# VH-VL binders against Basement membrane proteoglycan (unc-52): the designs that were tried, part 1

Every score and structure here is a prediction.

Target 1, 184 residues: Basement membrane proteoglycan (unc-52), of Caenorhabditis elegans (q06561r450to633)
Amino acid sequence: KDRLMFAGDAEGVTISDIEERTIDRNTPFSFFKTGYLTFDGTTDGVAKYWRLPQRFLGDKVTAYGGKMEFEIEFSGSGHHSSEPMVVLKGNQNILVHRVRNQEHVLRSDSPVRITVETYETNYEQLNGAAATREDLLMVLADLDAFLIRATHVAHQTSTSLGDVSWEIAVDRYTPDGLALEVEQ
Positions, changes and structure headers below are counted from each chain's first letter, unless a header gives other numbers; Kabat numbers aren't used for antibody chains.
F, E and O are the ipSAE of ESMFold2-Fast, ESMFold2 and OpenDDE, as the mean of both directions, binder to target and target to binder. V2 is 0.75 times the mean of E and O plus 0.25 times the DockQ between their complexes.
[cut] marks letters that were taken out.
The coordinates of atoms that the task and the answers printed are left out; those that the model quotes come from them. Centres of patches stay.

## First folded at step 1 (VH-VL)

Design f08 (framework fv_flanvotumab)
Fold by ESMFold2-Fast, scan of step 1:
Structure f08 (fold): chain C 184 residues (1-184), chain A 121 residues (1-121), chain B 108 residues (1-108)
Amino acid sequence: as target 1 above (184 residues)
Amino acid sequence: QVQLVQSGSELKKPGASVKISCKASGYTFTSYAMNWVRQAPGQGLESMGWINTNTGNPTYAQGFTGRFVFSMDTSVSTAYLQISSLKAEDTAIYYCARDLGYSYGYPFDYWGQGTLVTVSS
Amino acid sequence: EIVLTQSPATLSLSPGERATLSCRASQSVSSYLAWYQQKPGQAPRLLIYDASNRATGIPARFSGSGSGTDFTLTISSLEPEDFAVYYCQQYSNWPPYTFGQGTKLEIK
């Protein structure tokens, strides 16, 4: 189990665009509410992402069938972002998780805990095509990037990330309830 | 139940070093940050900083860098405060305290009983 | 760094009376303020967090109020065990955990 507490420390988390073309390693973070990593959102029209540190990367095949959990909170108004909530990159492939009907789930000044089970049914390709189990396992076998969206609304005044955890499955099952045979 | 138990009182000469322990029980050690607070005789509370128990990374308040070292050992659920090159001004009761690193902010909800460090010739 | 100033330094009252203790911050701390009670020879005890939320097990006679720079701890009817030193603490700005100098509540 990997976890980020944010008790006055960014714990290696950085900010980037989805392509990781610009990585801001020098942005000061606010810790007004300890347990959250907070920064001002951007209103320049470019989506920004929390970039998880090295310990969440590499061979993560054992995370298949487990779950990723994280808490987000924001302040602001305007239309909701259509960008993916979670971005996984590995083995020259990109898989994303999108929150459906997020305007009903994500509300200003209301913390929300998001749980994403590490199954292919929760991920899709960047172009919207469905992910296969083989796609997901390939990405997890050599994870190069794990991004969580930090910009949620058009006029955002703050954004926070808290209590990030990613756990392995005790029993490796498909969404159909069938046991997995995984060679490592 | 949640308990923080600190090591016993210390009497040291100027220039010596001391290492204080704070053993946690009754909760998952790595889920809460551990803070250190100093209280000089007849004075108020002074935050020294804390250690992130999930990463092991310490954060020091201004004035507590150099001679002061926060460390921990997850295998025994224990946090440590080491003070080197002791000075008379270091005479104080040192407390460890747990904070809520998530959800409710960070009140120090549980405290150790305190360790008296006396520095005298 | 944010400085917290508590007033009065000493408050002399009798059991059954109402106590009002003040804590003022040098700049806004929003609602990120806690109150602690310390009795002689004991570690501090958390009373109030986030300006107005009572900690678990704390009697209803203790209440906190305020936001921004001006905060108050009220004890509606003093019990003998309430005579102690009270500290406020902010956790709004980096680095957090600045304490006030304390208010001593003593028997008249």
Scores: ipSAE 0.006, ipTM 0.495, lowest interface PAE 12.2, mean pLDDT 83

Design f10 (framework fv_flanvotumab)
Fold by ESMFold2-Fast, scan of step 1:
Structure f10 (fold): chain C 184 residues (1-184), chain A 120 residues (1-120), chain B 108 residues (1-108)
Amino acid sequence: as target 1 above (184 residues)
Amino acid sequence: QVQLVQSGSELKKPGASVKISCKASGYTFTSYAMNWVRQAPGQGLESMGWINTNTGNPTYAQGFTGRFVFSMDTSVSTAYLQISSLKAEDTAIYYCARTYSSGWYKFDYWGQGTLVTVSS
Amino acid sequence: EIVLTQSPATLSLSPGERATLSCRASQSVSTYLAWYQQKPGQAPRLLIYDASNRATGIPARFSGSGSGTDFTLTISSLEPEDFAVYYCQQRSNWPPYTFGQGTKLEIK
């Protein structure tokens, strides 16, 4: 498993649009908060995403059957974003995870721990078609992008990402602390 | 300005090997996959596969495993196609083309093509 | 694999006329279909992607339509430079990304 704890460092995380056309490598956050990577991103009509570093990419087939976890928090008001929460790109395909009833799950000033089990039933094609097991395994076999949505509401004043972890299936039955941690 | 510039034409004998280059400029090399497409004389376009420029991992279409190798060098923004044990049936124009991961992968820019002729 | 069949194989028209080129998929590709133009001695050029979106720099006379299995490329008024071979391509299935056999648009 890999983990990001944000103990005073962005750990290679950058900000981009969903297409990764504009990757911000200079100023990916407005300020640091212990345990969180924080950005005061405003909604300018384009969704912004936290882009995970290289160590979360490549051959990740062993993540199938495990889980992805991360904490998000935001401050703001207005209409909730219809964009996907998690975007996985690999082998020239894109699979996304959308949060159902997100206006009830995501509330301003309330941190939420999001858990996504790495099964095809939790992912869909960008157009809404269901993902198959083979679709997910092929994306995981050569993962080239892992994005987590950073913009959640129309009048957002801040957004934070904390404690990102990606566990393999075997780790579900092992004691805490056996997971790999990549800090720098 | 986006450009893909391929190496020059090659004339080879059966059994030889060839390495074709495709040098990218005008964009972030690792944000786009590099695809290889061949076109035999008088025939249509045939997809060979691609290389993920972010991870370095190649994916081959069926029929293009074994003798065909996709590789790259990020430091010079160049993708490579190597064909070993050349056969007459490998005679074709080989194109590189980039694809972007925006929900649908489109081949929006192409190299000019490299003619490989295999004859005795 | 998904097979793309283009028709007609050859289309003979005069400048100023409307051209309609068809591409049919053996199974649904949703809207994951692109069109390319190839002139003799040149690399293919992207015209249309995601069935109906024009690529950057492509003239308004080119338009694409369709979804599922039936797709059409339309050139509203042919210019001399439009006489070329046109290919459709699908991306909806796991590899390969297959191309149609091409439609040759030639001057009458």
Scores: ipSAE 0.046, ipTM 0.621, lowest interface PAE 7.3, mean pLDDT 83

Design f13 (framework fv_flanvotumab)
Fold by ESMFold2-Fast, scan of step 1:
Structure f13 (fold): chain C 184 residues (1-184), chain A 119 residues (1-119), chain B 108 residues (1-108)
Amino acid sequence: as target 1 above (184 residues)
Amino acid sequence: QVQLVQSGSELKKPGASVKISCKASGYTFTSYAMNWVRQAPGQGLESMGWINTNTGNPTYAQGFTGRFVFSMDTSVSTAYLQISSLKAEDTAIYYCARHGYGDYAFDYWGQGTLVTVSS
Amino acid sequence: EIVLTQSPATLSLSPGERATLSCRASQSVSSYLAWYQQKPGQAPRLLIYDASNRATGIPARFSGSGSGTDFTLTISSLEPEDFAVYYCQQRSYWPPYTFGQGTKLEIK
């Protein structure tokens, strides 16, 4: 389980456009909201993304069948962004997750926890074509970028990211004190 | 190639002011914050704060407010450190260093500017 | 404020030997620790960032390890140019980023 808690530290998160052609290493982050990484000034009409640090990258095939969770909160008004919510890049392929009817899910000044199960049915190509299991596994095998959308409405005054976790495929917990139940 | 070139050494009397420059080249100046680090003679490194080169907004470490001013000029890709009302304890080598909010530390440093404050 | 304590203050070794330098944080800095080398009259040079990642152009003999509060810089076989002062730095907490007091690596 990979996790970001933002306890007074950006934990390697940076901001960029979806293509990562411009990586913002100057945007100041605020920690006044405990457990959240916050920035403002995102009303220039360009979609911006939180870029997750190296520990979320590389060989992540074991994440298939698990889930990604993160909290977002924003303040602002106007039309909702139609850009992807999650962008995964790997092996020269890009797969994205889009939130359907996001006006009902994402509301100003209302934090929401988003859960995306790591299955091909939750991802698509940039052009809208469905992702296959092979497509997703190929991207996960050598993950180069993991982006979460930071701009949600046309006239946004602030945006926050909180408690990011990416769980591997489910395991079965054995309670303390259980002595080789299956083997004996 | 990334380079940070600082202005030359300064010899000042107590109460004077000094302005140190740090000229950046080989990268997009506004894409990385510029940090300032002080090193008193025979002592270790001490972080003073940084300036956001995209917005021009400075952030000062505790103990470096008031007399210390971080500024910049995007047109010449240069960051500045100004120290007013100089005191003997300000005698040190002052470094500028590039640092972003990603997974990078202070990856490039200026050569340092020695400021000597003596009567 | 996070305090970084380096040990030993001075380490005396000969070329060809293995050097092990320690840095301890007063509270967890996760993996956000960097190592710098400084030679007399020169600016510091980044060696390792994020605890274990070698910076561009840094020889393979330099390696970093650790997480949380306990970090180590290892030089597997000392070269003459490696005798310098080494500093650790934490990036975990928003400013100021704290440096350790330094370890001086000197020729025996």
Scores: ipSAE 0.007, ipTM 0.509, lowest interface PAE 10.3, mean pLDDT 82

Design m01 (framework fv_mavrilimumab)
Fold by ESMFold2-Fast, scan of step 1:
Structure m01 (fold): chain C 184 residues (1-184), chain A 120 residues (1-120), chain B 111 residues (1-111)
Amino acid sequence: as target 1 above (184 residues)
Amino acid sequence: QVQLVQSGAEVKKPGASVKVSCKVSGYTLTELSIHWVRQAPGKGLEWMGGFDPEDGETVYAQRFQGRVTMTEDTSTDTAYMELSSLRSEDTAVYYCATGYSSGWYAFDIWGQGTMVTVSS
Amino acid sequence: QSVLTQPPSVSGAPGQRVTISCTGSSSNIGAGYDVSWYQQLPGTAPKLLIYGNSNRPSGVPDRFSGSKSGTSASLAITGLQAEDEADYYCQSYDSSLSGSVFGGGTKLTVL
């Protein structure tokens, strides 16, 4: 399944730091916003990430050329995080997507739907070096982690994730055995 | 920095039970997934079980199902592993460790180990 | 017997390259589950050396590298040093056992 819709259930989403060294299993999620998964933001300066469940991991090369979409909303003030918005880990590599000029895109108490096309031009190495098509396909071939940033501003009081979708092209066989690519 | 400190060595009689503790410092227990691994003298590592944060449940290795119980006391940041119906083959060093990626795939930080000797 | 098979021992001289194999089956490494490697010095707890097939934790030298192919994985140690003398264990997940599994361990001797 290439979609998450939150209806009183976290659907396997957990919270961690970017290294996945500490996984927060006791922070209660609230569901007071229909279609959203919500938790309190951190004020300790440590970036937190939504960890997507196992069904978003593994062999995802068919996602190349598609797009990822998700909705976020937060409440808070202060300096915007410089951490990446999306983190993909796989095959010894980490590729990240960063939102440029965040103060103009991400505003307190204003839901934003973020769309990231699955092309190397939208991803970079942690050190800022450009990603190649080979880099991205290698990460997607054995995806070990899919993280979305949950902490957006220095003095955050809440953060929400809604309607996550990951477009994955699927091969479909014709009666004569020829394969066709079909969007899900 | 995360540190796991285990209780001291124990000597038990066959048929008894043992409860080993693992105290978390540098972080809260609720931020970590604790797993237990044992090693008999001169032998290899054997996974016993641990907490799966994705499902929010504790999972035990089939070999120990029914004999092992893993619990946590969040007020003292201490994890416990209790093994019952002890036999001489249970003589081993017992380690607690933090799970990396739910603990199925990697164990990041290890306790110093607790030697449990089962003899008459 | 261990679920993952490792040679019981390997040896090398300082400065040489050694490789340690870890052979699994279709229910673990062959199913695509990641492999981790641990170093255990005599009398100490194991130390995570490689996770996710080939990633190094902070502080692990790049002389240590991991790889995976088919149902097997390998740990390579280049520029062998005396302090590398230790036991090495591979580890993965096994779907038929629904749990973590370790290799039998390999004793590395540096002569």
Scores: ipSAE 0.000, ipTM 0.477, lowest interface PAE 15.4, mean pLDDT 81

Design m02 (framework fv_mavrilimumab)
Fold by ESMFold2-Fast, scan of step 1:
Structure m02 (fold): chain C 184 residues (1-184), chain A 121 residues (1-121), chain B 111 residues (1-111)
Amino acid sequence: as target 1 above (184 residues)
Amino acid sequence: QVQLVQSGAEVKKPGASVKVSCKVSGYTLTELSIHWVRQAPGKGLEWMGGFDPEDGKTVYAQRFQGRVTMTEDTSTDTAYMELSSLRSEDTAVYYCATDYYDSSGYAFDIWGQGTMVTVSS
Amino acid sequence: QSVLTQPPSVSGAPGQRVTISCTGSSSNIGAGYDVSWYQQLPGTAPKLLIYGNSNRPSGVPDRFSGSKSGTSASLAITGLQAEDEADYYCQSYDSSLSGSVFGGGTKLTVL
């Protein structure tokens, strides 16, 4: 069974805006909290994203029907960001996952494990239009970017990412896509 | 597949300028950060400059500042590197390369085939 | 003159392990900037072997591995093969130069 994991190593993770035109290579990452990669927040008004390394990219069609999980924590106050929590880019398409009612889910100084099942119903286009299964499979077939939002509240002092995993569905891949809807 | 296709070989006289092109296919140019690296015959790799995604700006190596200009034409998905006031020491293969999957420190993932520029009188 | 120092050559026999060092300073590798490694076969463009100190792009065999400690990095090649004979370059970012820097390159000879 294929399993995509990121743990205990910051190598390859960078910070960027959603467009990836501004990538922060000078980010002072900290390992003060065991198992987490920590970045100080920014108040410049631009949403920042953890940008996962190339080993999470490429042909990920087998991830359809599985799930992705990661832990996030922040310290801060103020209005919660409405920007996407997860951004997937592939085959010149962009699909995003948004956390609804995130002020209930995300609280300052409280680590949260986010779980997103890899189905089209959990993703939408940047403009809010619904994603189809075909849209999601196209993105997964040649994944170019996997971004996780790093800025969560208006007055943020820090943010942390930990224990990222991307699970495949049970061995049911077929060219017709039928078995890709099965997961356990 | 992402490919970078560069313009053909050039022969220039000292004092002239050369403009090398790098056409992106399989992606849009705006999704990539293009850098330029040269290599004189039998010598090592030398970074000249490229798009710095941290600042959203093009940056140039100190020794080329004032002689090099790097531009992009998003309508044709083509990046350009123009080097002026050419000297015989500028004889080299010039490469364009992407750092789309940037790690801290730059990582040049996809390379063009190279363009040989010969400067002779 | 290279900001990152590599030995000009290294050699090994088939099946052996070789290590290529890359020595930097406090303004580059010592400042925490990641190291990338490139393989260049004669007459070809360089190929990315390692990025982010130790990550392999798809298609690079696990015989190639990278590591970093203090102001230095190393590329290790295990199970050395004839086709590994090439020039190898390390590369990082230097904050005092505000730009990318390459090592001088190491020619690997397979005996």
Scores: ipSAE 0.000, ipTM 0.451, lowest interface PAE 19.3, mean pLDDT 81

Design m03 (framework fv_mavrilimumab)
Fold by ESMFold2-Fast, scan of step 1:
Structure m03 (fold): chain C 184 residues (1-184), chain A 119 residues (1-119), chain B 111 residues (1-111)
Amino acid sequence: as target 1 above (184 residues)
Amino acid sequence: QVQLVQSGAEVKKPGASVKVSCKVSGYTLTELSIHWVRQAPGKGLEWMGGFDPEDGETVYAQRFQGRVTMTEDTSTDTAYMELSSLRSEDTAVYYCATVGSYRYAFDIWGQGTMVTVSS
Amino acid sequence: QSVLTQPPSVSGAPGQRVTISCTGSSSNIGAGYDVSWYQQLPGTAPKLLIYGNSNRPSGVPDRFSGSKSGTSASLAITGLQAEDEADYYCQSYDSSLSGSVFGGGTKLTVL
């Protein structure tokens, strides 16, 4: 439903820390790699996140059961970040998705497409406690922030985000040809 | 800027134990892997062990297993290294360091703690 | 006994090029584990100079370069300066020891 293609435009994406205390609205992005939003530069060891624009926020309950997909690529080396890959904030709660065994998934100069199905089993509280379906639905009902991690290794020289999509679950049809009715 | 600040110099007798602290400043301990490296006077660097918070496990070098204990207090952002049954051969500068520049590379170093073991 | 072998000393005049070797085995450098290099000035803690075989941290001049081939690595210093006089250590990971390993160190003397 919602998608960012980065065809020469940042489309409202900004960079911040996880707490959104420092929001960089003046980041000079490059677009030399078709379909990617790229930020060149090193970090000071503080985790940074791509902040998705307003159209990815608000009432997103219909995203439950669908999936989120995005491509990332980076250049650099060093210890892999222990920070979550995806951060969802809503109704004064925070749920995160962590990529385990990141060294095998995230390699320098190797683009990777990450898929996260929108189910509570893929999210946890920031302190590591399991998320319930009710927790996830509550966050999705009034989404205030959608963050994707932009810093992946300690000594990073560039980071790129490409082709972000967040789809709702497609209508499921019974063998009788009846669509499930969504009431709202 | 991230800094590692270690406790002050210690003088111990053979058979005693020493506990060196390493306080993380400007960053959170939970995002760093703290390792310990020692250097005897005029000698080279020797890795003792370290904690990987991503894996949640501490690994000790084989020669120190049974004598060394490495712990962390995340509420105070402080890491500790305790070495027991001290011998004169344990006289050295002990460093804490982060793994933050390629896995197993030591990016940021503490200033070092001199431990002297003498009778 | 150091697991990684370095020459104990190397020397050069200002402006010259010197190289410091680091020889490992099949359980460390030969197994594909990357090599880092550290500079230690007298009385100070070591400073990371090269990581991931050939990458420089911010602030390290491009006169310093690293390379790796087979079971060995090398640190090259071009345009030697007096302030380069220090001890240099290579470091990698050893799978048979399940831990980090350092070379014995090389003392660089600059006239």
Scores: ipSAE 0.000, ipTM 0.431, lowest interface PAE 19.8, mean pLDDT 81

Design m04 (framework fv_mavrilimumab)
Fold by ESMFold2-Fast, scan of step 1:
Structure m04 (fold): chain C 184 residues (1-184), chain A 122 residues (1-122), chain B 111 residues (1-111)
Amino acid sequence: as target 1 above (184 residues)
Amino acid sequence: QVQLVQSGAEVKKPGASVKVSCKVSGYTLTELSIHWVRQAPGKGLEWMGGFDPEDGETVYAQRFQGRVTMTEDTSTDTAYMELSSLRSEDTAVYYCATSPRYGSGSYAFDIWGQGTMVTVSS
Amino acid sequence: QSVLTQPPSVSGAPGQRVTISCTGSSSNIGAGYDVSWYQQLPGTAPKLLIYGNSNRPSGVPDRFSGSKSGTSASLAITGLQAEDEADYYCQSYDRSLSGWVFGGGTKLTVL
């Protein structure tokens, strides 16, 4: 398992749009709340994402069957973003996780811990088509980007990311389930 | 950052109409619910109309029905409020304001324009 | 007519506490609709101070707090400062009118 604690250091996290065409290296971060990486998170009509550092990338097939966890908090009001919460890019493919009825899950000034089990049933393609196990394993085998949404509401004044962890389920690892179409 | 910028002051004669604009910047108009509120000199705030989350559509306050029309041009991110058959009692500062379309905050007006003074005199 | 009733004025000295009341009816606050509070400095647009009865937007000092009970709501301001001198408005939704309603406004004077 890998983890980001944000004890006074951004640990390589940067901000970008979903396409990673513009990476923001000038946005100042604050650590006013212990364990959180904070920035204003105001939008120019373009969704912003926390971009995880290289140590979360590469061959992550062993993460299948584990879980990703992170805590988010924001301050603001307005229309909730329809953008995905988690974006995984790899092997020329993109899979996303969307929080359903997010206005019931995400409330201003209320920290929420998000848990996403690393199974294909929790991911879909950008167009909404369901992800297969093979799709997810292919992305994880050559992970190029791991993004977590930083902009949540139309009139956002701040956003925070905390305690990011990605569990590698070594004891839950199933070789027969790794990109193998094996009939029982 | 979301900003609402309104058109400049107007002076009108009784019986004329006025059309006030509200330009949205820093966000797309389609993500916001626009409301119009007026305030006569030395008086309180009066809601004229806007998006109603109970009805899911734009509604007008009863005393302005038949005289007010609220429209939006999404290509320019500009909302408009037109008030016709102007009377001296319509002299007021007219504000546009936003509310969230969803959630508990949908009943609050969180961002306000600077206001447009409309003076109706003969 | 204002649908929600507020006192026309309140006053206090720097450092003191004041409370502004907002009285509604069964068709608005009494029907469960949330109350918002706005601060209006002379010559400026209103600014959202409290939403959802008791929540503060980012940037609003914790000296401002809201509460609701039955058909009424209250705005409390502690540690009064000269810059708090302004008009304050409460707001709710009225089911009978199918629209938003404001209180008549309260002028806060800091001695």
Scores: ipSAE 0.000, ipTM 0.430, lowest interface PAE 23.1, mean pLDDT 81

Design m05 (framework fv_mavrilimumab)
Fold by ESMFold2-Fast, scan of step 1:
Structure m05 (fold): chain C 184 residues (1-184), chain A 122 residues (1-122), chain B 111 residues (1-111)
Amino acid sequence: as target 1 above (184 residues)
Amino acid sequence: QVQLVQSGAEVKKPGASVKVSCKVSGYTLTELSIHWVRQAPGKGLEWMGGFDPEDGETVYAQRFQGRVTMTEDTSTDTAYMELSSLRSEDTAVYYCATGLRYFDWLGAFDIWGQGTMVTVSS
Amino acid sequence: QSVLTQPPSVSGAPGQRVTISCTGSSSNIGAGYDVSWYQQLPGTAPKLLIYGNSNRPSGVPDRFSGSKSGTSASLAITGLQAEDEADYYCQSYDSSLSGSVFGGGTKLTVL
């Protein structure tokens, strides 16, 4: 429903831990690659997440049945992170998306575009329990946080986020605004 | 890569003003958040103010409000800090420092200038 | 007058481990704001040593590590070397002051 293209601007994106207790407001970045927001430097094993700005939050029920896409790239070595790739928080619930067989999908110095269809089958509770449609819709109805993992390997030297989009399955305009349409 | 080069030492009388410059090279000033930190001889670091990307404006520490002005000239990639109504207690090394203007202004000051000694005496 | 409290001095022998504490309050470290650490060698500008509580910039040895818990943060230096003799400062953000705050500094002496 919105896009981040990073043409020389961070567009309100910040970095934090998964619990959002610590938010980096002045962490250095670079634009050596056009269209990417890059955080250079070592993470020393600390899990970090890109925090999407307020326009990606709030009532996002219309995103159900659509998809989110984003491009990531990193440089580094070591074992891969076990942390979730996407974290959605809303209505006191947390739902996460995990990339299976991550070491075959994410490789150093190789950009990859990740697509996550906004269906409950792609999300689980933080403890691994399956998410229901009702769980996902509850989270989307009052989204408080949208996080994308920024740390991917144990000895990481750089991480980049590019071309973030969150699109609805159907966008039908009416005189009263957008009609709600959900795919089953 | 990124380098901050400050103007030379200044000697001022009480009541005068001083304007310290900080030239950015290796990067564009508009992509950086510049902050100013001072250190009196033998004392600790004291933040004076800097650009706040969340507000889109420069913020000053309460102790210096009304006496300090921080400006930027993007055409020359130079930041300035002017301190007025100087007192002997303002004798210090003044540093400019940057974190890139990536997120809200909270965070690390990565690249530091070499410092400018300002001495206030008669 | 420092908002963040550090011990004025710490000492250790070569090869030992030392820890420097940084104590804040509910308006800064306790509010979840990140802690950074700076090393200042005599006669030089401060150098960023740790940012985001525990991250090292390129070129900083792994002997230096940072941690944060509750309203406090710590800098640990292992395998102490004579060249580590310097002043160390912690730094964070304070929401009640709406500004950056530094600790009072800690002089590390290598015996």
Scores: ipSAE 0.000, ipTM 0.455, lowest interface PAE 15.8, mean pLDDT 80

